# VH-VL binders against Lon protease homolog 4, chloroplastic/mitochondrial (LON4): the designs that were tried, part 7

Target 1, 223 residues: Lon protease homolog 4, chloroplastic/mitochondrial (LON4), of Arabidopsis thaliana (Mouse-ear cress) (q9m9l7r79to301)
Amino acid sequence: VIALPLPHKPLIPGFYMPIYVKDPKVLAALQESRRQQAPYAGAFLLKDDASSDSSSSSETENILEKLKGKELINRIHEVGTLAQISSIQGEQVILIGHRQLRITEMVSESEDPLTVKVDHLKDKPYDKDDDVIKATYFQVMSTLRDVLKTTSLWRDHVRTYTQACSLHIWHCLRHIGEFNYPKLADFGAGISGANKHQNQGVLEELDVHKRLELTLELVKKEV

## First folded at step 20 (VH-VL)

Design j1 (from i3 with heavy chain D101E)
Fold by ESMFold2, fold request of step 21:
Structure j1 (fold): chain C 223 residues (1-223), chain A 121 residues (1-121), chain B 112 residues (1-112)
Amino acid sequence: as target 1 above (223 residues)
Amino acid sequence: EVQLVQSGAEVKKPGASVKVSCKASGYTFTDYYIHWVRQAPGQGLEWIGWIDPEDSGTKYNEKFKGRATLTADTSTSTAYLELSSLRSEDTAVYYCAREPEYGSGDYFDYWGQGTLVTVSS
Amino acid sequence: DIVMTQSPDSLAVSLGERATINCKSSQSVLYSDNNKNYLAWYQQKPGQPPKLLIYWASKRESGVPDRFSGSGSGTDFTLTISSLQAEDVAVYYCQQYDSTPTFGQGTKVEIK
């Protein structure tokens, strides 16, 4: 897959994300991927540059254009998201997240755009009837329902979710009641105020119970 | 009622390819992973891989990587296994199987009837 | 890959008697974080696909008679048929799903 670096936050499964692609080679490759009816790429969060910046550096946005090949692969997290290329309008590309990926190797001829081989990740099996994970699931659901009723800011974040949860609170509350365990964990993390490292942690956690616990911590802070 | 109905038996020569279909009914096709498992005559069971029909994500047993291709057509609720560069050792019954709930187990509660693929001549 | 080894390869048991099939894995299939054993058992009759009997090592699938039970943990597992019936003549397989699914070589159960 084409590796797309994400500068600010990971793409969580089930969410839309607009990105802006200024590199003509990358944009052309994404357009070609859509034409071949294989409309997927890999979306990977950039690793933090530990360098302190005394003031805001507006030039950091150009890092994506400059990083190529092995420099780029070393600057992205190994775990990212299978991203559907939903639309391309000018330089704006709309991505939809589907599932976790892990980079296994760089394709040797893929300097620009960076192309990587990936494993498609599957969550570790869990027993949904186990009382402990079930209790965590309902605690996450209960907390989300409370937050969505009381916090208009989080309701705005729901607009980036792919389901019709975005328009009416009662429809949203019904829809999350139908979510399976990993979808609820991903949804809660994606609408929370979590920083990119917390969201990357949720994305990387394939143990569904632990992912739910991470999400619960994120959503409880509003309570 | 959940059903997985597979295509009929195939006879192939070494070096050819075969494509086995698995038509699902009685449930929402995109909500469940489909696995492929084979059984050589008089032998045990061997896992080939899984496909998620929702996003076409796949995983393969390394023994079959490069020869096996799993696909799904959501418009017909049908999963496919294609196996290329066939050898006599690939003679087996090929099963599709569904796991219980999306992502909750890599064990298989529903199986297709099996498709015998014979590689000879 | 986790190797699953069953014993015996073949077992003959009188009607109404207890049949015991063992399965040993090359490494533990107990995931300590959830304390679950990732182990399933299947029954396969000639000309039929396998049928799920047991999952999570000891949990019986719906519609499976209560004479079938699973036990064990870690690397050692047992399928027990408490009172063998004529319809239980089959080959039985264990399967781990802690990692890439792998199956035991099978145990043929016959009536003595």
Scores: ipSAE 0.718, ipTM 0.860, lowest interface PAE 1.5, mean pLDDT 86
Fold by OpenDDE, fold request of step 21:
Structure j1 (fold): chain C 223 residues (1-223), chain A 121 residues (1-121), chain B 112 residues (1-112)
Amino acid sequence: as target 1 above (223 residues)
Amino acid sequence: EVQLVQSGAEVKKPGASVKVSCKASGYTFTDYYIHWVRQAPGQGLEWIGWIDPEDSGTKYNEKFKGRATLTADTSTSTAYLELSSLRSEDTAVYYCAREPEYGSGDYFDYWGQGTLVTVSS
Amino acid sequence: DIVMTQSPDSLAVSLGERATINCKSSQSVLYSDNNKNYLAWYQQKPGQPPKLLIYWASKRESGVPDRFSGSGSGTDFTLTISSLQAEDVAVYYCQQYDSTPTFGQGTKVEIK
């Protein structure tokens, strides 16, 4: 897959993310991918040495422009997200996150675009009936419901990035109640105001219970 | 009622490819992983790989990497296994199987009836 | 890959008697964080696909008779049929799903 660097936030499964791609070669490659049966790319968060929260948008862009091939692969996290290319308009690309990926090998020998082999990651097996994980699940659920009920700002944010909450808050709340454990963990993390490191940590955590715990901590801060 | 119905028996020559289908019904196709397992005559079971029909994510047994291709058609609720460069040792009954609840683990609660693939010169 | 070894390869048991099948994994399939054993048992009759009996080493699948039970932890597991019935004649497989799924070689259960 084409590896797309994300400077500020990892792509959480189930979320939309607009990105801007200035490199015409990358854009062309993405366009080609869309014509195929599998319009997917890999989205990977840049490491701190490549980009920091203190960097201006212009600085970040400059850094990204300089990172090619092997240099780029060394500057992104190994674990990212399978990203569906939803649309391309000019330099704007809309991505939809699906599942975690792990880079296994660099395929492209040329500088652009970076193409990598990836493993599609699956969560570790879990027992949904386990009392411990169930309790955590409900805590996350309860906390999220509280947050969504109390702040209009959160509602707007959720509507923007999730299909489930695009219509109205009631619909959103109902859908949240139907989420399985992994989806709830991802959802909570995705709508949280967590920094990129925290979100990356959630993305990388394949233990569903642990991921729920991480999410719980993040959403508690929003209450 | 959950059902997985597979395509009929196949006879192939060495070096050829085979594509087996598995049509799912009785549940939401995109909510469950589909696995493929084969069983050589008189032998045990061997896991081939899984696919998530929702996003076409896949994982393969290393033994089959490069030869096995898993796909899914959500419009028809059908999963496919394509195996290329067939060898005599690929002669087996191939099963599609459903993983219980999304992410619960790589064990299987529902199985297709199996598809015999015979590879002979 | 984790190697699953069943014993015995074949078992003949009288009707109404207890049948015991053992399964050993080459490494532990117990996940320390949740204390769950990633082990399943299947029954396969001739011409049919495997049927799930037990998962998480000891949890019985819905519809499975209570005469079937799974026990064990770590590397050693046992499937027990408390009172063998005629319909229980089949090959039984253990399977781990802690890593890449692997199956035991199977145990054929027959009536003595």
Scores: ipSAE 0.861, ipTM 0.924, lowest interface PAE 0.6, mean pLDDT 91

Design j2 (from i3 with heavy chain E54Q)
Fold by ESMFold2, fold request of step 21:
Structure j2 (fold): chain C 223 residues (1-223), chain A 121 residues (1-121), chain B 112 residues (1-112)
Amino acid sequence: as target 1 above (223 residues)
Amino acid sequence: EVQLVQSGAEVKKPGASVKVSCKASGYTFTDYYIHWVRQAPGQGLEWIGWIDPQDSGTKYNEKFKGRATLTADTSTSTAYLELSSLRSEDTAVYYCAREPDYGSGDYFDYWGQGTLVTVSS
Amino acid sequence: DIVMTQSPDSLAVSLGERATINCKSSQSVLYSDNNKNYLAWYQQKPGQPPKLLIYWASKRESGVPDRFSGSGSGTDFTLTISSLQAEDVAVYYCQQYDSTPTFGQGTKVEIK
């Protein structure tokens, strides 16, 4: 897949993310990917180093244009997200997150834009009927419902979810009640006020119980 | 009623390719992983790989990486296994199988009837 | 890959008697973080696909008779058929799913 660095936050599965692609080589490669009926890229959070505190839109775009090959692959997190290229309108590209990826190697001849081989990750199997994980799941669910009833800021974040609720909040509250365990963990983290490091931690955690526990801590801070 | 119905038996020569289909019914196709498992005549079971029909994610047993390709067609609720560069030792019954819940286990509660692939010169 | 080894390779048991099948893994399939054993058992009759019997080492799949039970932990697991019936003549496989799924070589159960 084409490796797209994300400067500000990781793409959580189930969420939309608009990005702006100024590099014409990257934009052309994304357009070609869509035309070949292979509308996917890998989206990887940029690592915190010298650029994270001084980053701006122009600096981020310069990093994307300047860093290539091995230099860029060392500046992105190893775990990212399979991103569907939903639409391209001018420089705006809309991504939809699907599943975790792990970079296994760079495709050596594809330095501009960076192309990597990936493993598609699957969550470690869990017993959904186990009392401990079930209790954690319902605690996340209950806390999310409380936050969504009382915190309008988080309601605005729900609009970035691909299975977003209708205009009426009771539809949203009912819809999340149907989420499976990993989907609930991802949803809670994605709509929370979590910083990029916390969200990257959720993305990287393939143990569903541990992922739910991480999300629970994020949502409890608001209640 | 959950059913996995596979395509019919095939006879192939060494070096050829085969594509086995697995049509799912009685459930929401995109909500469950599909695995492929083979069994040589009179022998045990060998896992080939899985596909997630939701996003076409795949994983392969290292023994088959490079020769096996798993695909899914959500419009027809059909999963496919394609195995290339066939050898006589690839003679086996090929099964598709479904996980019991999305992402909660790599064990299989529903199996297709099996497709015999015979590779001989 | 985790190698699964069953014993015995074949087993003859009188009707109504207990049949015991052992399965050993080359490394533990107990995931310490959730304390679960990632082990399943299947029954396969000639000309048929495998049928799930047991998962999580000891949980019986719906519709499976009470005479089937699973036990064990870590690397050593046992499938027990408490009172063998004629319809239980089959090959039985264990399978781990802690990592890349692998199966035991099978144990053929016959009536003596």
Scores: ipSAE 0.705, ipTM 0.850, lowest interface PAE 1.4, mean pLDDT 86
Fold by OpenDDE, last read:
Structure j2 (fold): chain C 223 residues (1-223), chain A 121 residues (1-121), chain B 112 residues (1-112)
Amino acid sequence: as target 1 above (223 residues)
Amino acid sequence: EVQLVQSGAEVKKPGASVKVSCKASGYTFTDYYIHWVRQAPGQGLEWIGWIDPQDSGTKYNEKFKGRATLTADTSTSTAYLELSSLRSEDTAVYYCAREPDYGSGDYFDYWGQGTLVTVSS
Amino acid sequence: DIVMTQSPDSLAVSLGERATINCKSSQSVLYSDNNKNYLAWYQQKPGQPPKLLIYWASKRESGVPDRFSGSGSGTDFTLTISSLQAEDVAVYYCQQYDSTPTFGQGTKVEIK
């Protein structure tokens, strides 16, 4: 897959993310990918040495323009997200996150868009009937409902970037109750105000219970 | 009722490819992983890989990497296993199997009836 | 890969008697964080696919008779048929799913 660097936030499964791609070669590659049966790319968060919270947008953009091939692969996290290329308009690309990926190999040539082999990651097995994980699940759900009811900013964010909340906030809240454990964990993390490191930590956590716990902590901070 | 119905028996020459289908019904196809397991005659069971029909994510047993391709067609609720560069040792009954609840673990609650693939010169 | 070894390879038991099948894994399939054993048991009759009996080492699948029970932890597991019935004649497999799924070689259960 084409590896797309994300400077500010990892792509959480279930979320939409608009990105801007200035490199015409990358854009062309993405366009080509869309014509294929599998319109997917890999979205990977830049490491701290490549992008920090204190970096200006212009600085980040400059860094991204310079990072190619091996340089880029060394500057992105190994774990990212399978990203469906939903649309391309000019330099704007809309991505939809699906599942975690792990880079296993670089396959592109030095001057080409970074193309990598990836493993599709799966969550570790969990027992949904286990009382401990169930309790955590409901805590996350309850906390999320509270936050979504009280915070307009969260509502707007959820409405914009989640399919479940595209119609109305109440519809979203209703759907939250139907989310499986991993989806709820991802959802909570994705809409939280957590920094990119925290979100990356959630993305990398394949233990569903632990991920729920991480999400719970993030969401609690929003209350 | 949950059902997995597989395609019929295949006879192939060494070096050829085979594609086995598994049609799912009785449940939401995209909500469950589909796994493939084979069983050589008189032998045990060997896991081949899984596919998530929702996003076509896949994982393969290292033994089959490069030769096995898992695909899913959501419009027909059908999963496919393609195995290339067939060898005599690939002679087996191939099963598709459903993983229970999403992420519950790589164990299997529903199975197809199996597809015998015979590789012979 | 984790190697699963069953014992015995074959077992003949009288009707109504207890049948015990053992399964050993080359490494622990117990996940320490949730204390769950990633172990399943299957029954397979001739010409049929395997049928899930037990998962999480000890949980019975829906519809499975209560005469079937799974026990054990870590590397040692046991499938017990408390009172063997005629319909229980089959090959039984253990399977771990802690890592790449692997199966035991199977145990043939017959009526004595």
Scores: ipSAE 0.879, ipTM 0.938, lowest interface PAE 0.6, mean pLDDT 91
Fold by ESMFold2, last read:
Structure j2 (fold): chain C 223 residues (1-223), chain A 121 residues (1-121), chain B 112 residues (1-112)
Amino acid sequence: as target 1 above (223 residues)
Amino acid sequence: EVQLVQSGAEVKKPGASVKVSCKASGYTFTDYYIHWVRQAPGQGLEWIGWIDPQDSGTKYNEKFKGRATLTADTSTSTAYLELSSLRSEDTAVYYCAREPDYGSGDYFDYWGQGTLVTVSS
Amino acid sequence: DIVMTQSPDSLAVSLGERATINCKSSQSVLYSDNNKNYLAWYQQKPGQPPKLLIYWASKRESGVPDRFSGSGSGTDFTLTISSLQAEDVAVYYCQQYDSTPTFGQGTKVEIK
């Protein structure tokens, strides 16, 4: 897949994210991939530089314009997200997150745009009927329902979720009741006020019970 | 009622390819992983790989990597296994199988009836 | 890959007697964080696909007779048929799902 660096936050499965692609080679490759009827790329959060204390987005954008090949692969997290290329309008590309990926190696012929081999990750199997994980699942569910009813700020975050959940609050409350365990964990983390490191931690956690526990911590902060 | 109905037996020559279909019914096709498992005559079971029909994510047993391709067509609720560069040792019954719940296990509660693929000259 | 080894390869048991099949994994399939053993058992009759009997090492699939039970933990697992019936003549497979799925070589159960 084409490796797309994300400067500010990871793409969580189930969410869409606009990105801006200034490199014409990358944009052309994405346009060609989209014409293939199943257009996917890998979306990977940029690592923090130990020497950086700046929060400026223009400095991050300059780094993105300069990084290619091995320099770029060393600057992105190894775990990212399979991203569907939903639309391209000029330099704006809309991504939809689907599943976790892990980079296994760089494709030696493809430094610009960076192309990587990936493993498609699958969550570790769990027993959904186990009382401990089931209790955590319903605690996340209950907390999310409370938060959605009490604050409009979270409803703005929900608008980046790809399902009909964002149209009306009762649709959202109904739909999250139907979510399987990993989807609920991802949804809760994605609409929380979590920083990029917390969201990357949720993305990387393949133990569904631990992922639900991480999400519960994030959602409880909003209460 | 969950059903997995596979395509009929195939006879192939070495070096050819085969594509086996697995049509699912009785459940929401995109909500469950489909696995492929084969069994050579008189032999045990060998896992080939899985596909998530929701996003076409796949994983393959290293033994088959580069030769096996798993696809899914959500409009027909059908999963496919394509195996290329066939050898006589690929003669086996090929099964599709479903997981019991999304993400709950790599064990299989529903199996297709099996498709015999015979590779001979 | 985790290697699954069954014993015996073949077993002859009188009707109504106990049949015991052992399965050993090359590494533990007990995940300590959830305390679950990632092991399943299947029954396969000629010309049929495998049928799930047991999952999570000891949990019986719906519709499976009570005479089938699974036990064990870590690397050593057992399928027990408490009172063998004529319809239980089959090949039995263990399978781990802690990582890439792998199956035991099978144990053929016959009536003596």
Scores: ipSAE 0.737, ipTM 0.869, lowest interface PAE 1.3, mean pLDDT 87
Fold by ESMFold2, last read:
Structure j2 (fold): chain C 223 residues (1-223), chain A 121 residues (1-121), chain B 112 residues (1-112)
Amino acid sequence: as target 1 above (223 residues)
Amino acid sequence: EVQLVQSGAEVKKPGASVKVSCKASGYTFTDYYIHWVRQAPGQGLEWIGWIDPQDSGTKYNEKFKGRATLTADTSTSTAYLELSSLRSEDTAVYYCAREPDYGSGDYFDYWGQGTLVTVSS
Amino acid sequence: DIVMTQSPDSLAVSLGERATINCKSSQSVLYSDNNKNYLAWYQQKPGQPPKLLIYWASKRESGVPDRFSGSGSGTDFTLTISSLQAEDVAVYYCQQYDSTPTFGQGTKVEIK
């Protein structure tokens, strides 16, 4: 897949994200990928630079325009998201997140745009009828119910979820499915207002019970 | 009731390709991974790979990488295995199998009836 | 890949008597974080696909008779048929799912 660096936050499965692609070679490659009915890329959060206390949007944007090949692959997290290229309008590309990926190697001749081989990740199997994971699931559900009563901040985050959820979080939960533990964990994290490092941590956690526990802590902060 | 119905037996020559279908019914197709497993005559079971019909994610046994392609058509609730560059060693019964919902297992609670693929010159 | 080895390759058991099938994995399939053994057992009758009997080493699948039981942990597992019936003539496979799924070579059970 084409490796797309994300400067500000990871793409959580089930959410869409607009990105702006200024490099014409990258944009052309994305357009060609859509035309060939293989409209996927890998979306990977950019690592923080130890020599910068905080990134500015101009500095981050400038680095993204110049980072190529091995320089870029060393600056992105190795776990990212399979991203569907939903639309391209000028420089704006809309991505839809589907599942976790892990970079396995750089494709040797593709430095611009960076192309990588990936593993499609699958969560560690778990006993869906286990009482402990069920309890955590219901705690997440109960906490999300409380979020509706105590804050409206989730509304901006929910608008980027691919299922129709406008005013009531329970409409989104209906679309997720009963006892769909992985999807609930991803949804809760995505609407929680978590910073990019917390969201990257959720993305990387393949133990579904642990991912639910991470999400529970994130959504509790919204109450 | 859950059913996985596979396409009929096929006879192929070495070097050809085969595409086996697996039509699912009785459940929400996109909530369950589909695996493919084969069994050569008189031999045991060998895992080929999985597909998640929800997002077309796949994983392949290394022995089949480059030759096996797993796809799914959510509009018809059908999964497909395509195996190219066939050899006589690929003669086997090919099964599709479903795992528990939402990717919670890599064990298979429902199996298709199997499709015999015979590769002979 | 985790190699699964079954013993015996075949056995003959009188009707109503106990059949015992062993399965050994080349490395532990116990995941300490959830304390679960990632092991399943299947029955395959001639001309049929495999049928799930046991998962998580000891849980019976719905509709599986009580005479089938699974036990063991780590690397050593056992499928027991407490009172063999005529319909239990089949090949039995263990399978691990801690990593890339792999199957034992099978154990054929026959009536003595």
Scores: ipSAE 0.736, ipTM 0.861, lowest interface PAE 1.1, mean pLDDT 87

